# Designs tried in a protein design chat: VH-VL binders against Methylated protein MJ0556. Part 6

Target 1, 173 residues: Methylated protein MJ0556, of Methanocaldococcus jannaschii (q57976)
Amino acid sequence: SKFVKLHLVRTLNKYKELQKIRVKDVMISGDVIITTPEKTIKEIFDEMIKHNISGMPVVDDRGVMIGFITLREIRKYMTSHPYLNVGEVMLKNPPYTTADEDIITAFEKMIESNKKLDQLPVINTKYPEKILGKLEGIIFMEDIIKLLYENIIKELKTLVSFYNHNTEIKIKY

## First folded at step 1 (VH-VL)

Design d09 (framework fv_dargistotug)
Fold by ESMFold2-Fast, scan of step 1:
Structure d09 (fold): chain C 173 residues (1-173), chain A 123 residues (1-123), chain B 106 residues (1-106)
Amino acid sequence: as target 1 above (173 residues)
Amino acid sequence: QVQLVQSGSELKKPGASVKVSCKASGYTFTDYAMNWVRQAPGQGLEWMGWINTNTGNPTYAQGFTGRFVFSLDTSVSTAYLQISSLKAEDTAVYYCARSPYEDFLSGYYMDVWGQGTLVTVSS
Amino acid sequence: DIQLTQSPSFLSASVGDRVTITCRASQGISSYLAWYQQKPGKAPKLLIYYASTLQSGVPSRFSGSGSGTEFTLTISSLQPEDFATYYCQQLNSYPTFGGGTKVEIK
């Protein structure tokens, strides 16, 4: 029907527009909660609870990202070794994204990660090693999911509702 | 003394190509990113992109893909901008400018600039 | 991309005047803004970075202020060598420049 075709075209156009959305359009670049390798996992655990976050970039004394620490990694050691340094527990080669990468690719990196990340550091690849890139921000899975819901899922729900209603009417009459 | 010295002005016909050089001196070339900035006659500044001087990896701003190529020769501390299939609207002064790898979350301020290279495209 | 709007586009002033130039960003950029001075036929010169940090060698009559979306460059007492075009540039993502403000002698 014309209605179904119109909504399919709209959904496809929204998806194509979504593919143009870059990490820089969604990321948080100010007030990023970070840590350093010499702090203890106990200190960082308390800070994560206070700020209701599950991960944070680890930067050296020059502000270059050298790793990523997650609540999941901290919990493995907290009971037995709460005074281990962040540098000893952090992910040294975490998944990361860049400001100009599209949000779908960033989202896939979070989902496909063996570490089950709820966020991804955004780095500048000016440095020789990507892991040592300048930290530009952080992007959260929740923010990407909200965009997906608003731009794709709502239209799909409309199409599905129309299809189901139309099928019910045809059967009823 | 820290300095960026660019190649001289170029006069080209549409369809030709041009290669602009930017020679760095007075600092460690690989400790700073190199930016390219364009300024058309009577117009403002337009960032074209940057190149990682340690890895050689270029990043292009929207609108500067395809015909524009950033490259470098680390052995002589020189960055290059190549423009192919020149068009009249490419007429501009092209600047190289360095950015420090200093500060997280800070982005790309440009503390040292080349003198500029005027590229004129006309027939 | 983040758009920067400068006002005014043109300014006429006399030596000794206090000059104020404004830069507005289309979205919040915290303090990640730089200011440049460009004299006719010359390359731009960095004046200020991180909104208010004065570059080494730049005269103290230049100052920057602001955060978020509204930023100001101030020249407390305009000198003959200050007649130039001034540009803001954001540092929060890949660079974009404002349209420029030309400061001209009265």
Scores: ipSAE 0.000, ipTM 0.466, lowest interface PAE 16.2, mean pLDDT 82

Design d11 (framework fv_dargistotug)
Fold by ESMFold2-Fast, scan of step 1:
Structure d11 (fold): chain C 173 residues (1-173), chain A 119 residues (1-119), chain B 106 residues (1-106)
Amino acid sequence: as target 1 above (173 residues)
Amino acid sequence: QVQLVQSGSELKKPGASVKVSCKASGYTFTSYAMNWVRQAPGQGLEWMGWINTYTGNPTYAQGFTGRFVFSLDTSVSTAYLQISSLKAEDTAVYYCAREGIYYDSFDYWGQGTLVTVSS
Amino acid sequence: DIQLTQSPSFLSASVGDRVTITCRASQDISSYLAWYQQKPGKAPKLLIYAASTLQSGVPSRFSGSGSGTEFTLTISSLQPEDFATYYCQQLNEYPTFGGGTKVEIK
């Protein structure tokens, strides 16, 4: 039907436009909440609760990102060793993205991660074999999901609704 | 205290070879890229290329391939620039310069090494 | 390669003057621009990085501004020690330097 064809074309066009959206268009670049390897996991746990976040980039004394600390890793040790340092618990080679990467690739990095990350650090990489460089920002899975919902899911929902209405008529009549 | 100290001036004949050294101190050598910059007499600054101090892999600017070789000795925190088959137009002050951790500046420079090529 | 054009190439000024040097990039370099001061017989000294951030120890009379393709270095009140050649540099691609601006005593 014309209706189905029009919505399929719209969905495909929205997906093409979505592929043009880059990490830098969605990321938070100001006021990124970071930590250092010397702080305790108890201090960082309290900060995560205060700011309603599940992860933080870990930077050294030079401002270089050396790891990423998540609420999941902190919870493993909080009951037994609340005064362990961030550097002892952090992910030392975390997944990361760059400002110019597309948001679909960034999203896939998060969902394919064995650590089930809710966010990715955005770093300026000149040495891809070594995670060394300026932290430029952070991108959250929830912000990518909102874009997917607005651009893809809503169109698919409309198509499914149309299909279900026609299917019900066939069953009942 | 970060310092880059270069070897002394050289006077060479055309066709000779020269090796300039740049010894780093006061920081972790392999954490920062090292760049080479040339300045011919009375002229401006010209970027020659850089070397990844962690991997040892050099990258050369257009016009500096072939006769120019960047190398390292990480055991003594030293970078080297070798120029073979010297020509009169190679006469210049050669600088080593550290690239800042954010790749946004050359934050520390060597004092420069004057290489004079004359017949 | 990205080309940087500095203007003026030569500037004659007096102590106390406001000096402005412009650097134009052939394509967008965001804020990946640095400014250097070079005195005769000496290595260049970093003044400003990230287009507008003053390097530690550099006098506050120096300031940088701009983004994209148009950048300026300003010396608000020129001092005797400021007579030097100034260079801009982009680091958004392979580094390139501007041609330099010589600031001489009038």
Scores: ipSAE 0.000, ipTM 0.489, lowest interface PAE 11.5, mean pLDDT 84

Design d12 (framework fv_dargistotug)
Fold by ESMFold2-Fast, scan of step 1:
Structure d12 (fold): chain C 173 residues (1-173), chain A 121 residues (1-121), chain B 106 residues (1-106)
Amino acid sequence: as target 1 above (173 residues)
Amino acid sequence: QVQLVQSGSELKKPGASVKVSCKASGYTFTDYAMNWVRQAPGQGLEWMGWINTNTGEPTYAQGFTGRFVFSLDTSVSTAYLQISSLKAEDTAVYYCARTEFYSSDWYFDYWGQGTLVTVSS
Amino acid sequence: DIQLTQSPSFLSASVGDRVTITCRASQGISSYLAWYQQKPGKAPKLLIYAASTLQSGVPSRFSGSGSGTEFTLTISSLQPEDFATYYCQQLYSYPTFGGGTKVEIK
């Protein structure tokens, strides 16, 4: 009881610590795989398969994000019009995150999105560009899950181990 | 049809405040940023900044930080420009103008009719 | 910020004339340049965007050209309603306007 409470407090404190991990600590900022509105959906479909990703930020020649394109939207048009431009198919008002947002909030945005995103663009909304903001990076759901999995599984194993030890002591005494 | 309708002219004394409105109609308000542009008597156009209608975040051009505040009321598709501690040099026509967020081509396609703010003692 | 220099600042012309206005940027702005027409007491009206794309509803006598740092607005045959002040604007970064070119009747 006492020991279980202590471990629960530690788990909650660890969750609070995870809430302080910022998007910039986990995001990919170099070599972000992006596309532009004039490319065809066929071209970027091939690129998504090659890089094992399900979405790409759509940027202009200044690096400002103007939209987001997903495999889900591409699949709707690929059979009939593979030559459609990215700008015609892209999500024009995608959910996004910022470098200073915590990873739990970013994860919640992905999960709650009715657009079924496996990643979020990271933008600088205070950059002097006229749209959502300059693209700073991308954060993948799988990277957040992996981090959570490694930390949460470690905490769960600690709790299970402690419970088993206490159970053995009770049996012996 | 797309329209941006601004509030009427204002005559104010130095040190007063003014709040100019720009009401949008005929389009989805949150798909377009709202810009503010100033034109002093006999002078050219000067961009003051813009506000992201999706996030509510304002961006101010150099020289328009401090006394100038951009805000929104998305429920009525209206953008606001507030100027505090008015000075004689603030005398100008103030325009709102929209820019599409999601286009690779940027331009101010529709403008408000302008609001003349006169600051005199 | 990016500076735009318009020339000439003032131009006197007659109906039927070909009018050319130049806009020079202090740095490369690709094709992120727009042209506006402003009549006395009125709001500016968009004529051209992306350096050369005519806005819907704008007469074909208006044309734009250029890229990088040098841009031109041309009115092929000036009409009475074209007497106005013309402004270039860059939208590559924080928007800035040129000083304007006033086209007056001769």
Scores: ipSAE 0.006, ipTM 0.509, lowest interface PAE 12.2, mean pLDDT 83

Design d13 (framework fv_dargistotug)
Fold by ESMFold2-Fast, scan of step 1:
Structure d13 (fold): chain C 173 residues (1-173), chain A 124 residues (1-124), chain B 106 residues (1-106)
Amino acid sequence: as target 1 above (173 residues)
Amino acid sequence: QVQLVQSGSELKKPGASVKVSCKASGYTFTSYAMNWVRQAPGQGLEWMGWINTNTGNPTYAQGFTGRFVFSLDTSVSTAYLQISSLKAEDTAVYYCARGYTRVYEGSTYFFDYWGQGTLVTVSS
Amino acid sequence: DIQLTQSPSFLSASVGDRVTITCRASQGISSYLAWYQQKPGKAPKLLIYDASTLQSGVPSRFSGSGSGTEFTLTISSLQPEDFATYYCQQLNSYPTFGGGTKVEIK
């Protein structure tokens, strides 16, 4: 039908526009809350609660990102070893993205990670670094999910409602 | 304390190869990237690329792919630049330089220590 | 590639003079600019990074300013050891250098 055709075209066009959105268009580049490996997990736990965040990039004395620490990992040790250093608990090889990567690839990195990440560090791979690279920002999963919902899921809901109200659909390959 | 010492000057014929060394001391070699910079006689500075000293992964500027190879020997804190199939246009002083990244006080990257340079002359 | 244009290419000055060198970028580079000093037959030496931050051990007569596309290096009172070639370098993308400014004694 015309209705179905219009919604398919609209959904496809919204998806094409979504694929043009890069990490740099969505990320937080200022006021990124970071920590260092010598701090205790108790200090960082208190900071995460204060700022209502679930993760922080870990940087060395030069400001180079060397890891990523999450509230989930901290919780495992807090009752027994609150004075463990961040460097002992952090993810040493965290997933990361870059400013020019598309948001769908960044989202897939988060969901495919077995670390249950709510965010990814954004690094500059053009600058030589010991391990990971220069920290440029952070991108949150919730911001990507909001874009997916508004541009794709809402349109699909409309199309599904139409088919549920009308006749059964049979598709042959 | 930090020192980068490069190998001596080389005189080569076209078509030969050369391997320039850069030996680091006074710091943890694998904590800092190594950059290579070229300067032709009477000309300015030209960035060639860098190598991650922890992973061994090199990155080359567009004009320096193919004949140019960056490598390391971490056990002796030494970086190498190899140039194959030498051409007269490769005649230059080649510098190694330590990369330093600073995120605090405005994110930036710069070369804080340099080797003394290695003159490579390509002539018949 | 980001192109850097230095001016002047050459200047003659006397001890005690105030010297200013400019560096213009073909596109915005924020403050990601460094200045180096090179004496004949020697390797470059870092003077200033992040446009205006003086490297440890560099005399206070050297100063840098600017952001975006226009940058300057100033030597407030030129000393005999300051006669050299000066280069700007951008680090907003893969590094590129300016053409250099040769500061010669009169």
Scores: ipSAE 0.000, ipTM 0.510, lowest interface PAE 13.1, mean pLDDT 84

Design d15 (framework fv_dargistotug)
Fold by ESMFold2-Fast, scan of step 1:
Structure d15 (fold): chain C 173 residues (1-173), chain A 120 residues (1-120), chain B 106 residues (1-106)
Amino acid sequence: as target 1 above (173 residues)
Amino acid sequence: QVQLVQSGSELKKPGASVKVSCKASGYTFTSYAMNWVRQAPGQGLEWMGWINTYTGEPTYAQGFTGRFVFSLDTSVSTAYLQISSLKAEDTAVYYCARDHYEWELPFDYWGQGTLVTVSS
Amino acid sequence: DIQLTQSPSFLSASVGDRVTITCRASQGIYSYLAWYQQKPGKAPKLLIYAASTLQSGVPSRFSGSGSGTEFTLTISSLQPEDFATYYCQQYDSYPTFGGGTKVEIK
């Protein structure tokens, strides 16, 4: 439910150390799976299935992100008009993040999106043309969750170690 | 606040043309598609198609190709519906309606409608 | 494309009545169904989207349910201002509307 998700977000925000982790530490910046406005939604649907992804940044020939296309948007038109262009179906003002933003803020953007985004494009907002910005990467919700899981396990190990040392001191006394 | 304001009613002879306007305000015009919906007297709602406000490219439903043209003037946040070679069966109220790209939300805001009457 | 069938085409009801309107899709549309209210001489007003989500400002007596091919709009206690025509609309593909249900006073 939305209320359960909001409680989770608030709980994560309580942990100050998690706020030190930046998008650039988690994002994929190499071979980001992207598309362009002129491709058809059928081509992109096939590519999404092949790579098991639910969304792609839409970039122009300069590498500037001009939109974001999701499997949900493609589904609206796939049965009737599979050859519609990505540019006509894409989200033109999608949520985005930047390399230096903290992962909690990025996670909140994904959770609070009415489109139920599983990923968020990472852009450089200082682009002179004042369009969405140059695409620098993509951050996935699952990667944020994995990172949180790893940090929780590490914290638990630290607590166990502290308990064991304290127990040894008590026994000696 | 979001508003869609349409032009006034039209009375036309068969064979004439008409251009209906839909002026948007209160939101970023190019971030939402504009749809056209027709309602003949005493009949239900019929989707005619949509126009991409960012690219200007129209998409027409079957039955609305040929005589119907969707266009834009982004400088004044206005969408247009032009009907050429008017026929009596074109008599209807024509609505513009906005479509959310960021939500799986259909038509959240509608124009007030423009009655086009075609009579001999 | 996707055909929507509404039933009944019209119904007569009294203030305080529970009113139920059904919409059937010719193929599965998940929860991509909306309900609109239209009063004479006015544009349609969005009541419900995603089959069951109430639009902001719409009274709580309106509710929607269903998924796949069978959908229902319910008005729990009909008020004088609710006498109108109601339309379902799918948006899983290119939009189509049901034929409408006119709710009139007895």
Scores: ipSAE 0.000, ipTM 0.464, lowest interface PAE 15.8, mean pLDDT 82

Design d16 (framework fv_dargistotug)
Fold by ESMFold2-Fast, scan of step 1:
Structure d16 (fold): chain C 173 residues (1-173), chain A 122 residues (1-122), chain B 106 residues (1-106)
Amino acid sequence: as target 1 above (173 residues)
Amino acid sequence: QVQLVQSGSELKKPGASVKVSCKASGYTFTNYAMNWVRQAPGQGLEWMGWINTNTGNPTYAQGFTGRFVFSLDTSVSTAYLQISSLKAEDTAVYYCARVGPYDYLWGTFDYWGQGTLVTVSS
Amino acid sequence: DIQLTQSPSFLSASVGDRVTITCRASQGISDYLAWYQQKPGKAPKLLIYYASTLQSGVPSRFSGSGSGTEFTLTISSLQPEDFATYYCQQLNSYPTFGGGTKVEIK
């Protein structure tokens, strides 16, 4: 039907527009909450609770991200060894994104990661050698989900509502 | 304390070769790229290229391919610049400089050698 | 390559003066700009990186500002040891330097 066709085209166009949104347009670049490898997991557990976050980039004295520490990893050791250092517990090769990457690709990295991340560090990979680069920001899954809901899910709800109404079989007397 | 110490001044005739050294101390040599910067008499600073101290791979800026060779000896924490077939236009002070901790490769040059004057004259 | 243009090329100033040096990039470089001081016969010394971040050990009278294509280095109260040549450098791609600004005693 014309209705279904129009809304499918609109949904496709909105998806294409979402693919043009870059990480830098959504990320937090100021006051990113970070840690260093020598802090204890007990110290950063309190920081995570205070700031309501589930992960933090781990940076060295060069300002280079060397790892990522998550609340899930901390919980494994907190009861038995709260004095372990961040460097001993952190993910040493975390997934990451860049400022110019599109938000759909960033979202896919979070979803496809076997590490169950709620956020991705944003690093500068402008250098010819691929390294864990300078930290530029952080992008949260919840901010991407909000954009997906507002631009895609709402349109799909309209289509589903139309389908349900028009496929209902009524028994007549 | 980070220090870069370069070899002494050189006076060469056209067609000769020169090898300038830059000895690093006070940090882990292979963690920082080494850059070369030239300054002709009375002129400004000109970036020549860099060498990856971990891999030994050099990258040369436009204008510095061919006669210029970057190399290193990691066992003595020393980087080298060799210039072959010297020309009068090569007369300059040559500086080595490490990239700063905030940028890895393409950054600020936080520590510099004292410079090596290479004079090419007949 | 990204070209950097500094102005003025020469500046005459007295101790206590406020000095401003400008650096313009041929294309946008965000805040990827550094400033160096070079005294006669000496190697350059890093003063400022990321346009406005002061290097450790550099006096607070030095400050940097700007973003994109227009940048400034300011010395709020010139001291005798500040008479030198100043260079800007971009960090956005292969390094390039401005032509330099020589600050001379008046």
Scores: ipSAE 0.000, ipTM 0.472, lowest interface PAE 16.0, mean pLDDT 83

